# Ledger of designs, part 48: VH-VL binders against Proteasome subunit beta type-11 (Psmb11)

Target 1, 253 residues: Proteasome subunit beta type-11 (Psmb11), of Mus musculus (Mouse) (q8bg41)
Amino acid sequence: TTTLAFRFRHGVIAAADTRSSCGSYVACPASRKVIPVHQRLLGTTSGTSADCATWYRVLRRELRLRELREGQLPSVAGTAKLLAAMMSCYRGLDLCVATALCGWDHSGPALFYVYSDGTCLQGDIFSVGSGSPYAYGVLDRGYHYDMTIQEAYTLARCAVAHATHRDAYSGGSVDLFHVRESGWEYVSRSDACVLYRELQKARSLEQELEAKACGIYPEPATPQGARECKELFVEQEEVTPEDCAIIMKTETM
Below, E stands for the ipSAE of ESMFold2; O stands for the ipSAE of OpenDDE; V2 stands for 0.75 times the mean of E and O plus 0.25 times the DockQ between their complexes.

## First folded at step 18 (VH-VL; framework fv_zagotenemab)

Design c06 (from b04 with heavy chain G35E; at its last look DockQ between E and O 0.70; V2 from the best seeds 0.71)
Fold by ESMFold2, look of step 18:
Parts: C-alpha cells; structure tokens; sequence
Structure c06 (fold): chain C 253 residues (1-253), chain A 120 residues (1-120), chain B 112 residues (1-112)
C-alpha cells in the first residue's frame, strides 16, 4: 500500500495505489484508498477497507451532528482532533488505522495525520504504507510549497508510481485527488505500470537529448583533433525515477 | 411498542396560550432528536424545528423562531410545542417525529398529529 | 435554503398503471460521495406521513418492491410500477442534507 498527501499553495493533493489486500483473487477489484469524508475533506486509508469504512461512517455521523448543532462543519484541525479522540476510545480493539485528512477550511488548505492510538499531527507532507519510504524519497526531493498545479500532479504521480515499482505490496493504478477551496476533485486514475514506463522513457529521452546537444558543438576548422565538450545548460532539474518532472507532460502547448 | 403519542386536538381563541405534547415510549428518548412539522389546512408539510431531549438543545426554522417554543422533559420522555399567544393563522395539524441519524437521517417515527384550531 | 419542487402537482391514473413522480432540488443534495439525503413519504388523509424511500433509492422496512426511487444531484424520481388501490395518496420528498430540512410541495396521485 502506498498513500501520500501534501499541502501546497493551491490546495492539498492526495494520491494512492489501488492494490487490494486480497490480491491473490482474480475477482478482487482495485481498492480505493482515498475516501471522501465530505465535499471539502478527504481521508487516506492504510488498513483494511472494513476498518476504514467503519471509522469514516462514524466520523461522518459525528460531523453531521456537529453541523446540525453549530451551523457549520468543524475545521480540518477540529475534525482531526475529533477522529483522534474517537479512535482513542476504541484503543483496546486494535483497529490499526493511520490516515491523512486532506481538506480546505477557513484557514486554507490543511493536512493532518491521525493514527488509531490517538496521535494527531499537522504537516505539509505525509506518506503511509509499505511503499511510503520510496514515496518520501521522491516527495522530499521534489516538494516545495509554491508548486504549480501541474507540478504537484506530476510529483504525486511520480512518487506513487515509483513506490509501486519498488514495493511488492503496492501496485495497480495511481488515484489522484486535488482539494481546492471549492472542494475535492478526483483528477485521474492511471495504470501504475504504464505510468512508471512513461517516467523511465521520459528520463531516457532527456539523457539522449543532452548527449546530442553536447555532440553538436562545432569542431575547429583545423584537421587537428578537438576536445568534445559535454557542458550543457539544463532548463530543469535532473530527471530521475526519484524526481517529479516528466518531460512528456510539459508539452501541453 | 416503539411510538410517539401526541396530545389531543385543541380548540382555542386568538391570544390564548397552548402547549401540546409528544410522548416517546419503547426506546431511549434522550438518544434521538425530536422534530416538529406543521401542516396548514390543504397545504404541504413544513419543518419547524428540532430538539435534543438529552440536553434540551433546540434549533428553529427562521419563520418559526420567536413564534413558538420547543422544549422537552426527559424525566417523562415528552417533547413540547408551545405558543404564548395563538393567532388564527396557527390553525394546522402539528406532528412530532423522531430523526433517525445513525443510518439515513430521515424521520422514521411519527406521532399521530395534534389538530390545533384557533377561532373566535 | 434548499427548495424542492415536485411535479406534477396532481397525477390522475387508473389502478395498474405506472406512476412517475419528480422532485427537483434548487441545490445539490449530495453531502458527500455516496450520501444523498433525499427521502420520499406517503400521506393519506387524516394520517401521519409514512416513510417509503430513504437516501434516494432504499426502500424502508415493509415497503412493497413496486416502489422504487432513483436520481442524483438535483433530480429525483419516485416510481410506482403498478398502482394498487392503497397507493392513491399524496407523496412528498424531503431533504435532510442541509439545515433547515425542507419538504417538496407534494404530488397527489388520484384515481382517474
């Protein structure tokens, strides 16, 4: 399982693989690991779908009760604290749930990590699951708060796709969600294997273009040998499986 | 067994006060919200407001706020709808209903209705 | 405040015919994905409303399978596949997605 979320200038991104926990069955459908809580709030999953569905159902009911009493939904922070408190009451049941709450409220984009022991942490980046070390590697190198929307989408797709390649328990497709002020949007579902191959192909093409640019330097008119120069001016950061930039996706014009 | 039983029909004059009741039985009365619904003669259903009997928290639809009082006495499992000064336009059927909020957020249990007639 | 508009106001049909009732909302009734709080009630003269369908399409306990609900977002439909004599009544939609809760104006289904 690989889930991630990060907060940036234009909202919160949530992404995950779709590999099912019962993956030995040919009849098992792809699982959904990013779950809407309400129109401006998403949660990620890291446990069984039954455990997560139970917690989100209880959370939604409590949120609706508070909306009825107070006239508005709690903030993302308030929701995170509520969920943590609810999980703390059931600590003895050993429901292993780690989730990232991704939302937009009066304070803007917000991201919280909640674990079933009652832990509640605010942050800009969270990744959870067996694939999370690989996702963090990509995120930590490529993340900055001021990313454009397309840079953020590319980073999220790259991080999950890379994790599905390296982690045996992650795979299937990459689900991508974006939380804006107006609410969350389900942006895409892309085959992780296809996406990873596209990333590798883009890196290979970048290496070939850089090599050809170096070899284009004019040689002196003299028949004497001239030293080839491999000095290049790169317009972007070096592209690797661990970097977020995908050359193909910058060709929108 | 599980039911809401409302007080009987009332005939009143303008300016009189009135308090009608809705008694819940066969379930945990303090665990469910109770709502009031008005139906004027020949008209549809109008949501008036809601109370949580456990702590008496109330909330009113805007056109009924200040016009009626919703209250409850949890010791006798009873919710109330009250007017301090009735008007002829208060002539209607009044229902109480229980809000099911665990699974679907609908009114799953209704009282039989209380007809209030206000005429000189 | 969410306004529910039911149409037609009156539906005159014979027993055995199919009835189709519409409820249109001024705003989306989706609270979250999978949670659309639109409900259908039946009311006969002198009686309290009776729940038929909750959350768009789920039949309440004891409701015959000739009653079905469908729709999404802002447009919802109650269908009675073959009218029985006891089905001639007034039908209301109710939304509980957003405070204050509101009813539609009703559709009277009467004998032609």
Amino acid sequence: as target 1 above (253 residues)
Amino acid sequence: EVQLVQSGAEVKKPGESLKISCKGSGYSFTSYWIEWVRQMPGKGLEWMGIIYPGDSYTKYEKNFKGQVTISADKSISTAYLQWSSLKASDTAMYYCARLEYDEGWYFDLWGQGTLVTVSS
Amino acid sequence: EIVLTQSPGTLSLSPGERATLSCRSSQSLVWSEGDTYLHWYQQKPGQAPRLLIYEVSNRATGIPDRFSGSGSGTDFTLTISRLEPEDFAVYYCLQSTRYPYTFGGGTKVEIK
Scores: ipSAE 0.609, ipTM 0.822, lowest interface PAE 1.7, mean pLDDT 83
Fold by OpenDDE, look of step 18:
Structure c06 (fold): chain C 253 residues (1-253), chain A 120 residues (1-120), chain B 112 residues (1-112)
Amino acid sequence: as target 1 above (253 residues)
Amino acid sequence: EVQLVQSGAEVKKPGESLKISCKGSGYSFTSYWIEWVRQMPGKGLEWMGIIYPGDSYTKYEKNFKGQVTISADKSISTAYLQWSSLKASDTAMYYCARLEYDEGWYFDLWGQGTLVTVSS
Amino acid sequence: EIVLTQSPGTLSLSPGERATLSCRSSQSLVWSEGDTYLHWYQQKPGQAPRLLIYEVSNRATGIPDRFSGSGSGTDFTLTISRLEPEDFAVYYCLQSTRYPYTFGGGTKVEIK
C-alpha cells in the first residue's frame, strides 16, 4: 500500500494506489484507499480493508451525533482527535490502521495523521503503507507549500507511481483527490505503470533540454533497456504444512 | 422483544395539561434516541423533536418548540411528551419512534401511537 | 428546512400492477458519498408507520423483494413491482440528512 497526503496553498492533495493485498497471495480487485468521510473530509487508509471500513463507519456516526448536538461538524483537528480517541480504546487488539485525515475547515486546509495506537499528529506531509518510504523520497524533493495545483497533482502522481514501481505491495492505479474549500473532488485515476513510464520520459526530456541549454552535450547515454515490468509471478512456494505446529505450547504453570 | 409501548388514548378539554408516555423494552433505552411524530386526523406525518434518554439532550422542530415538552426517565426506560395547556388543534395521533444511527439514520421501531382528542 | 414533495398524491391501481412513487427533495440529501438519508415508510389505516426502505435502496428486515428504492441527490423513487392486496396503504418518504427531519406529504395507493 502507498497512500499520501500533503497540504499546500490550494488545499490538501490525497493520493493512493489501488492494489489490494488479501494476504500474501491473492490480488484483490482494485480497492479504494482514499475514503470520503464527509463532503469536506477525506481519509486515507492503510491496514486491513475491513478494519478501516469499520473505523470510518464509526467515525461517520460520531460526526453525525456531534453535528446533531453542536449544530455543526467538528473541525478537522477535532475529527482527528475523535478518531484517535476511539482507536485508543481498542488498544491491544493488534489493529494496525494508519490514516491521514484531510479536510478544509474554518482554519483552512488541514492534515492529520492518526494511528490505531491513538497517535494523532498534525503535519504538512504524510505517507502511510509499505510504499511510504519511497513516496517520501519523492515528496521531500518536490514539495513546497506554494506549488501550483498542477505541480501538486504531478508531485502526488509521481510519488505514488515511484512507490508502486519499487514496492511489491503497491500497484494498480493511482487515485488522486483534491480537498478544496468547497469540498473534496476526485481528480483522476491513472494506471501506475503507464504513469511511471510517462514521468520517466518527461524527466529524460527535461534533462536533455537542460543539458542542451548548458551547452553540455551529454554523450548519448546508451538507452538502458526498458526493463519490462516483469510481472513478478511470485511462484506460490507450497508452504508445506509442517511449520504450523509450534505455537501451542500452553505452559501449564 | 424489542418494542416501544405508548400510553392509552386521551380525551381532554382545552386548557388541560397532558403527559403521554413511550416505554422502551428489549434494548438499552439510554443508548438510542427517541423521536416524536404527530399525525393530525387524515393528515401526514410531522416530526416534532428528539431526545437522547442517556443525558436528556432534546431538540425540537421550530413549530413545536415551546408548545410541548419532551423528556425522559431513564430509570424506567420511558420517554414523555407533555402539554401545559392543550388546544383543540392538538387533536392528533402521536407516535414515538427509535432512531437507528449505527447502520443508518432512520426510524426503525415505532410505538403503536397515542390518540389525543381535545374537545370542548 | 428541506421540503419533500411526493407524487402522485393518490395512485389508483389493481392488484398485480406496478406502482411507482416519487419523492423529490428541495435540497440534496447527500451527507457524504454513500450516505443519503432518504427512507420510505408504509402506513396502513389505524397502524403505526413501518419502515420499508432505508438510505434510498436498502430493504428493511422482513420487507418483500417486490419493494425497491432508487434515486440520488434530490430525486427518489419507491417501486412496487407487483402490487399485493396488503400493499394498498399510504407511503411516506422521510429525510434525516438535516434537522429538522421532514416527511413527504404521502402517496395513497388505493384499489382501482
Scores: ipSAE 0.806, ipTM 0.913, lowest interface PAE 0.8, mean pLDDT 90
ESMFold2 (binder alone), look of step 18: mean pLDDT 91; pTM 0.929

Design c07 (from b04 with light chain D35E; at its last look DockQ between E and O 0.57; V2 from the best seeds 0.70)
Fold by ESMFold2, look of step 18:
Structure c07 (fold): chain C 253 residues (1-253), chain A 120 residues (1-120), chain B 112 residues (1-112)
Amino acid sequence: as target 1 above (253 residues)
Amino acid sequence: EVQLVQSGAEVKKPGESLKISCKGSGYSFTSYWIGWVRQMPGKGLEWMGIIYPGDSYTKYEKNFKGQVTISADKSISTAYLQWSSLKASDTAMYYCARLEYDEGWYFDLWGQGTLVTVSS
Amino acid sequence: EIVLTQSPGTLSLSPGERATLSCRSSQSLVWSEGETYLHWYQQKPGQAPRLLIYEVSNRATGIPDRFSGSGSGTDFTLTISRLEPEDFAVYYCLQSTRYPYTFGGGTKVEIK
């Protein structure tokens, strides 16, 4: 599995492979790992499919309840805090989910990493899954905040395609999503093998041009750091019986 | 049996107060929103407002804000709709309904209705 | 506020005929992908509304197969494939996508 997301000038990009990571048998590698939460918010999946589906179902219900009370949906940061709080009730239940929440709210483009142990981090770049080391290699070299939309799409496609080539558990196609101020957009689904071949052709041409130029290419910018979501709080909220009751109620459905 | 049971029909004069009830049984009363709906004679259905009995949080529809009071007593699993001063135009059938939000966000349980007649 | 417009206002039909009821929304009823909160209720005189269809097309427990719902976005349809004598009633659509929740004006299905 390879998932990635990054924040840039024109929003947030989320991309992932489509290979099923269940067991040793894969009859159909097409699965969806970037999931709309609502019109302006996406989440990635990199744990078990059932665990992620459960958390997104519970999250959507809570977001609707909050919208009912307050007249509007929480911010991306507020949603990340909510998800982290919900997950912290169930530490040690062997639920293993990691997600990047990708959205645009009144504070602009926003990206948060949330893990099932309650960890919540704000950042500009996240990649998760067995293929993420390979995706980070590409992202680290090519990322900068001021990318054009086309540069961002190319970087995301390149990073996932490279990871599908190197990671045995990643493959199929590359799904690409873009979160703008107006909401998310499903940009493309492209065959990972085709993309990788195109990248190899482009790299070969670049090497030929470098050999003629006698110079060196600029070194890729380093990725921006991450800020832990807990730094956004004076103190962590205690888990309440209501938080646990919400989870228990979903388990009986 | 999971049900909402409303208080009986009322005949009142303009200017009088009235409080009608909606008792929930067979489920966790404090865990679900309760809404109130008005249906005037021969007319359609209108939402009046909603309450979450767990903490008594309420919201009113704009046409009913300040006109009625919605409340709940969770110790006896009962929601209330109350007027301080009835008008002839308040003559209608009033229903309470539970919001089911675990499956599909619809009102799955309805009280039998309380007919309120306000006439001089 | 979302306005639901039902048509026709009255539908006069005989038992055994197919009934088609329309509900149009002033705004999209999609809350998120796969979550469209448009519901259909039946109301007989002197009775509370009864849920027929939830989330566009899901039949509520105990509702006969002759009732079906369809549509997307802003346009929705309730279909009764073969009217039975007990189906002559008023039908309302309800949206719960965005507060305040709203009902359509109703469609009365009556015996011709």
Scores: ipSAE 0.662, ipTM 0.848, lowest interface PAE 1.4, mean pLDDT 83
Fold by OpenDDE, look of step 18:
Structure c07 (fold): chain C 253 residues (1-253), chain A 120 residues (1-120), chain B 112 residues (1-112)
Amino acid sequence: as target 1 above (253 residues)
Amino acid sequence: EVQLVQSGAEVKKPGESLKISCKGSGYSFTSYWIGWVRQMPGKGLEWMGIIYPGDSYTKYEKNFKGQVTISADKSISTAYLQWSSLKASDTAMYYCARLEYDEGWYFDLWGQGTLVTVSS
Amino acid sequence: EIVLTQSPGTLSLSPGERATLSCRSSQSLVWSEGETYLHWYQQKPGQAPRLLIYEVSNRATGIPDRFSGSGSGTDFTLTISRLEPEDFAVYYCLQSTRYPYTFGGGTKVEIK
């Protein structure tokens, strides 16, 4: 899994891959890891899909209850604290859920990291999942608060695409969302492999242009061979159904 | 059995006070909101207000604010709707309903209704 | 306040016919993606309202499959595919997306 979110002048960007992993198995390539909580609130998810869905269901319920009582939704910070408090009550259940909560409230765009141990952190950049170290490498290099919307979209796509290229547990497509003052917007879904290739080409062109501008004719870098994304078709060895005869010995005492 | 049971029909005169009841059973009464709905004779349903019996938090529809009082006694799992001074225009069927909020946000359980008739 | 407009006010049909009831909202009833709090209730003469459909398209427990709900945003429909004699009643839509909660004016389905 690779998810990321970052705050910038024009709101919050959230992006994620769509590869679903159930344990050691790559399951459905179309999992949604950016989850709408409210029209003005998104959450990224890393962990078991079932656990994440449950927490967001509970969060929505609590938000509705607060809205009923108070006449308005809590702030993004208040929502993050609420979620953290709820998760902290279940610390003993080995739940591993990491969430980036993105929203826009009266204070402007806000981003929080919430973890199942009750950790709640405000920040400008968060990435969660097995691909997060790779995503951070890209984000730290390209991120600045005053970037344009297009730069922000490109940065998010690049970070997830690079992460999916390196992380075995990330892949499929890249979902991109933008949280604005008016609410969150779905921006795009792009194939991660295609996106990565396009980004590599663009980078090469930029380097060539820079080299030309500096009068340095770079010796034609020998095209390091396009390592074919060998889709490791892990042949599903037909585990023959025989062995699950776990003998429920009915002890008759 | 999960149910809401309302008090019986009332016949009153203008100016009299009235308190009708809605008793919940078969579930945790303090954990669910109770709404009140008015239906005048031959008319549609009108939202009046809602109460959380656990702490007696109450909200009223603007047209009913100051006209009625919604309350609850959690010790006997009962919600109340009361008038200090009835008017002929208060003649209606009154329903209490439970708000489901875990699986959705809708009224899933209804009382049988209490008919209130106010006549000179 | 959200206003719900139901149409028609009265629908005269015969048993076995299809009934289509409309509920239009003055503003969007979407609270979040996948969360739209528009519900349908049936009321028979002398009885309390009964939940039919919750959140646009979900049938309540015990509700026959001939009842279906659809719609999005501001426009919602209740459909009875084949009217049974017991389906002649008044139907109300309710929104609970925003407080105060509001009912539509109701549609009476009567025997032709």
Scores: ipSAE 0.830, ipTM 0.933, lowest interface PAE 0.7, mean pLDDT 90
ESMFold2 (binder alone), look of step 18: mean pLDDT 92; pTM 0.943

## First folded at step 19 (VH-VL; framework fv_zagotenemab)

Design d01 (from b04 with light chain R98K; at its last look DockQ between E and O 0.57; V2 from the best seeds 0.63)
Fold by ESMFold2, look of step 19:
Structure d01 (fold): chain C 253 residues (1-253), chain A 120 residues (1-120), chain B 112 residues (1-112)
Amino acid sequence: as target 1 above (253 residues)
Amino acid sequence: EVQLVQSGAEVKKPGESLKISCKGSGYSFTSYWIGWVRQMPGKGLEWMGIIYPGDSYTKYEKNFKGQVTISADKSISTAYLQWSSLKASDTAMYYCARLEYDEGWYFDLWGQGTLVTVSS
Amino acid sequence: EIVLTQSPGTLSLSPGERATLSCRSSQSLVWSEGDTYLHWYQQKPGQAPRLLIYEVSNRATGIPDRFSGSGSGTDFTLTISRLEPEDFAVYYCLQSTKYPYTFGGGTKVEIK
């Protein structure tokens, strides 16, 4: 499983693989790991699906009760604190659930991590699941708060696709969601193998174009220009013909 | 048996006060919202307000705010609807109903109704 | 406030016929994906309303199979496949998606 979410100037991005299992099998149909909590709030799933479904059901009921009393739903921060408090009350039940709540508070995009031990953290980037170390590697290199929407979509797709390539328990497709002030939107579902290969082809093409540009641009004021280009793009990662195909941000299909 | 039992029919004159009751039994009274519904003769159903007996939090519909008081006494599992000064237009059947919110957010249990007649 | 409009106002039918009752909402009744809080009630003369269908299509306990509900978003239908003598009553839809909760105006199903 690979899930991620990050906050940026235009909202919150949530993305995940679609690998599913039935008991000990991984041959189930594709599943959703980014779950609408309500029209303006998403949650990611990790740990066992039964534990996540239980917490989301209880959470939705409590949110509906709060809406009835107050005339509006709690903020993302308030929802995260509520979920953390609920999980803290049941700590001894040996539940292992981690989730990222993605929404938009009065002060802008909001992202909270909630874990079954009662941990509640606000942050800009969270990745959860067996594939998360690989997703973090990509996110750490490419993330900045001021990304355009298309840059954010590409980063999320790249991070999940890379994780599915490395993590045996992640795979299928990449689901991508975008949360704005007005609510969440399901942006795309793209084949992870196709995405990975397209991203590797794009890296190779960029490295080739940078090498050619350095060869026709011997910078006199910066004698290291050509060498810097080669140092920047040397063997980031090689894609073999046996690798799956991956779709990149500027793909025309 | 899980039920809501309302007080009996009332015949009143304009200006008189009235308090009708809705007693819950067979379930945890303080764990469910109770709503009051008016049905004027030959007319449809309209909500008056809702109360959570556990803490007495009450919410009134706009046409009924200030016209009626909704309350509850959780020690005897009873919700109340009361008027300080009845009007002839208050002549109607009044129902209490329990909100089921664990599995579907619908009113699953209804009182038998209390007919209130206010002669002008 | 969400307005529920029921049609027809009156439906005159014979036992054994199919009844189709409509409820249209002024706005979507979807609270979250998979959660649409539109319910159907039956009221016979002198009796309290009785729950028939909850959340669009779920039959309440003890309700015969001849009652079914369908619809989505803003358009909802209650169907009685074969009217029995005891089915002649007034039917209301109720929404609980947004407070204040509201009833439709009712459809009276009467024996012809």
Scores: ipSAE 0.698, ipTM 0.871, lowest interface PAE 1.4, mean pLDDT 83
Fold by OpenDDE, look of step 19:
Structure d01 (fold): chain C 253 residues (1-253), chain A 120 residues (1-120), chain B 112 residues (1-112)
Amino acid sequence: as target 1 above (253 residues)
Amino acid sequence: EVQLVQSGAEVKKPGESLKISCKGSGYSFTSYWIGWVRQMPGKGLEWMGIIYPGDSYTKYEKNFKGQVTISADKSISTAYLQWSSLKASDTAMYYCARLEYDEGWYFDLWGQGTLVTVSS
Amino acid sequence: EIVLTQSPGTLSLSPGERATLSCRSSQSLVWSEGDTYLHWYQQKPGQAPRLLIYEVSNRATGIPDRFSGSGSGTDFTLTISRLEPEDFAVYYCLQSTKYPYTFGGGTKVEIK
């Protein structure tokens, strides 16, 4: 699995491969790893597909309940905290779920990493799954907050395509989503192998053009400093035991 | 059997108070929202408000806020709709309905209705 | 507030005919992909409403297969493939995507 999300000036990009792994069998039907949670919220998923689907179903239900009670749309941060709290209640279950939750709320575009152990982190770039190390390698080279929409799309496609090329557990197609102020939109699905080849060709052409242009020494643009990812440790509000009881009652009927 | 049973028909005069009931049975009453729906004679269905019997959280529709009181007694699995002072315009059929719990918000169970007639 | 417009107001048909009822929303009823909260109810004279279809296309328990729901976004349809005598009633759509939840004005299916 390769999933990624990153925040930039024009919102949040989410992308994922579609290869599903069913245990020892690589030939499972294509799975959707970017899951709509709300019109303004997307989650990427890494882990057992059935488990991920269940968590998002429960999350959606809880968000609907909150919407009914509070009359407000959930914030991205609030949703991430809720998901983290929900997962933390099930720590005894061998659930291994990593999620990048992204959206646009009153505070603007936001991105969170949520893990089944209850970890919740805010950040600008997250990749989850077996292909994530490869995706990060591409993202770290190309990411900047002021990217154009087209640059962001290209970067996301490139990162997933490269990851699928190297990671045996990633492949199929690349799904690309864009979270805007108006909500998330589905951008494209592309064959990962075709996309990788196209990207390689494009890079080769660019390198050839640069090599031709480097007959004239352009001055090296000074690398603007990596802004320190302030790890905002979101303090886990103590979920009262009463809140956990509501989640358990739905499974026994 | 899973059911909602409402109190019987009421004939009242303007200015009188009224409280009608909706009793749930065959399911966990405290785990489902109860809504009230008005249907004036020969007219469509109107959402009035909802209550969660588990904690008595109540939400009213704008047109009914301050006009009626919705309450519940979880000990006897009963929801209530109440008027402090009835008007002739309150003449209608009133239904209680259960909201579905898991898949979405829709009424999957209805009471038989309570006819309220307000006449001089 | 989301307004649901049902059409036609009255549909006069004979037993055995196909009935097509429309419910149009003033706004999209998509809450998330795959989650559209449009529902259909049947109300017979002197009876409480009965759930027919939930979430656009799912038949409620005990509802005959001659009833089907379809649609997306803002346009929704209830179809009765072959009208039975017991199907002559008023049909309402309900949206629960956005609070306040709202009913359509209803379509009366009557015998021609």
Scores: ipSAE 0.603, ipTM 0.817, lowest interface PAE 1.1, mean pLDDT 88
ESMFold2 (binder alone), look of step 19: mean pLDDT 92; pTM 0.946

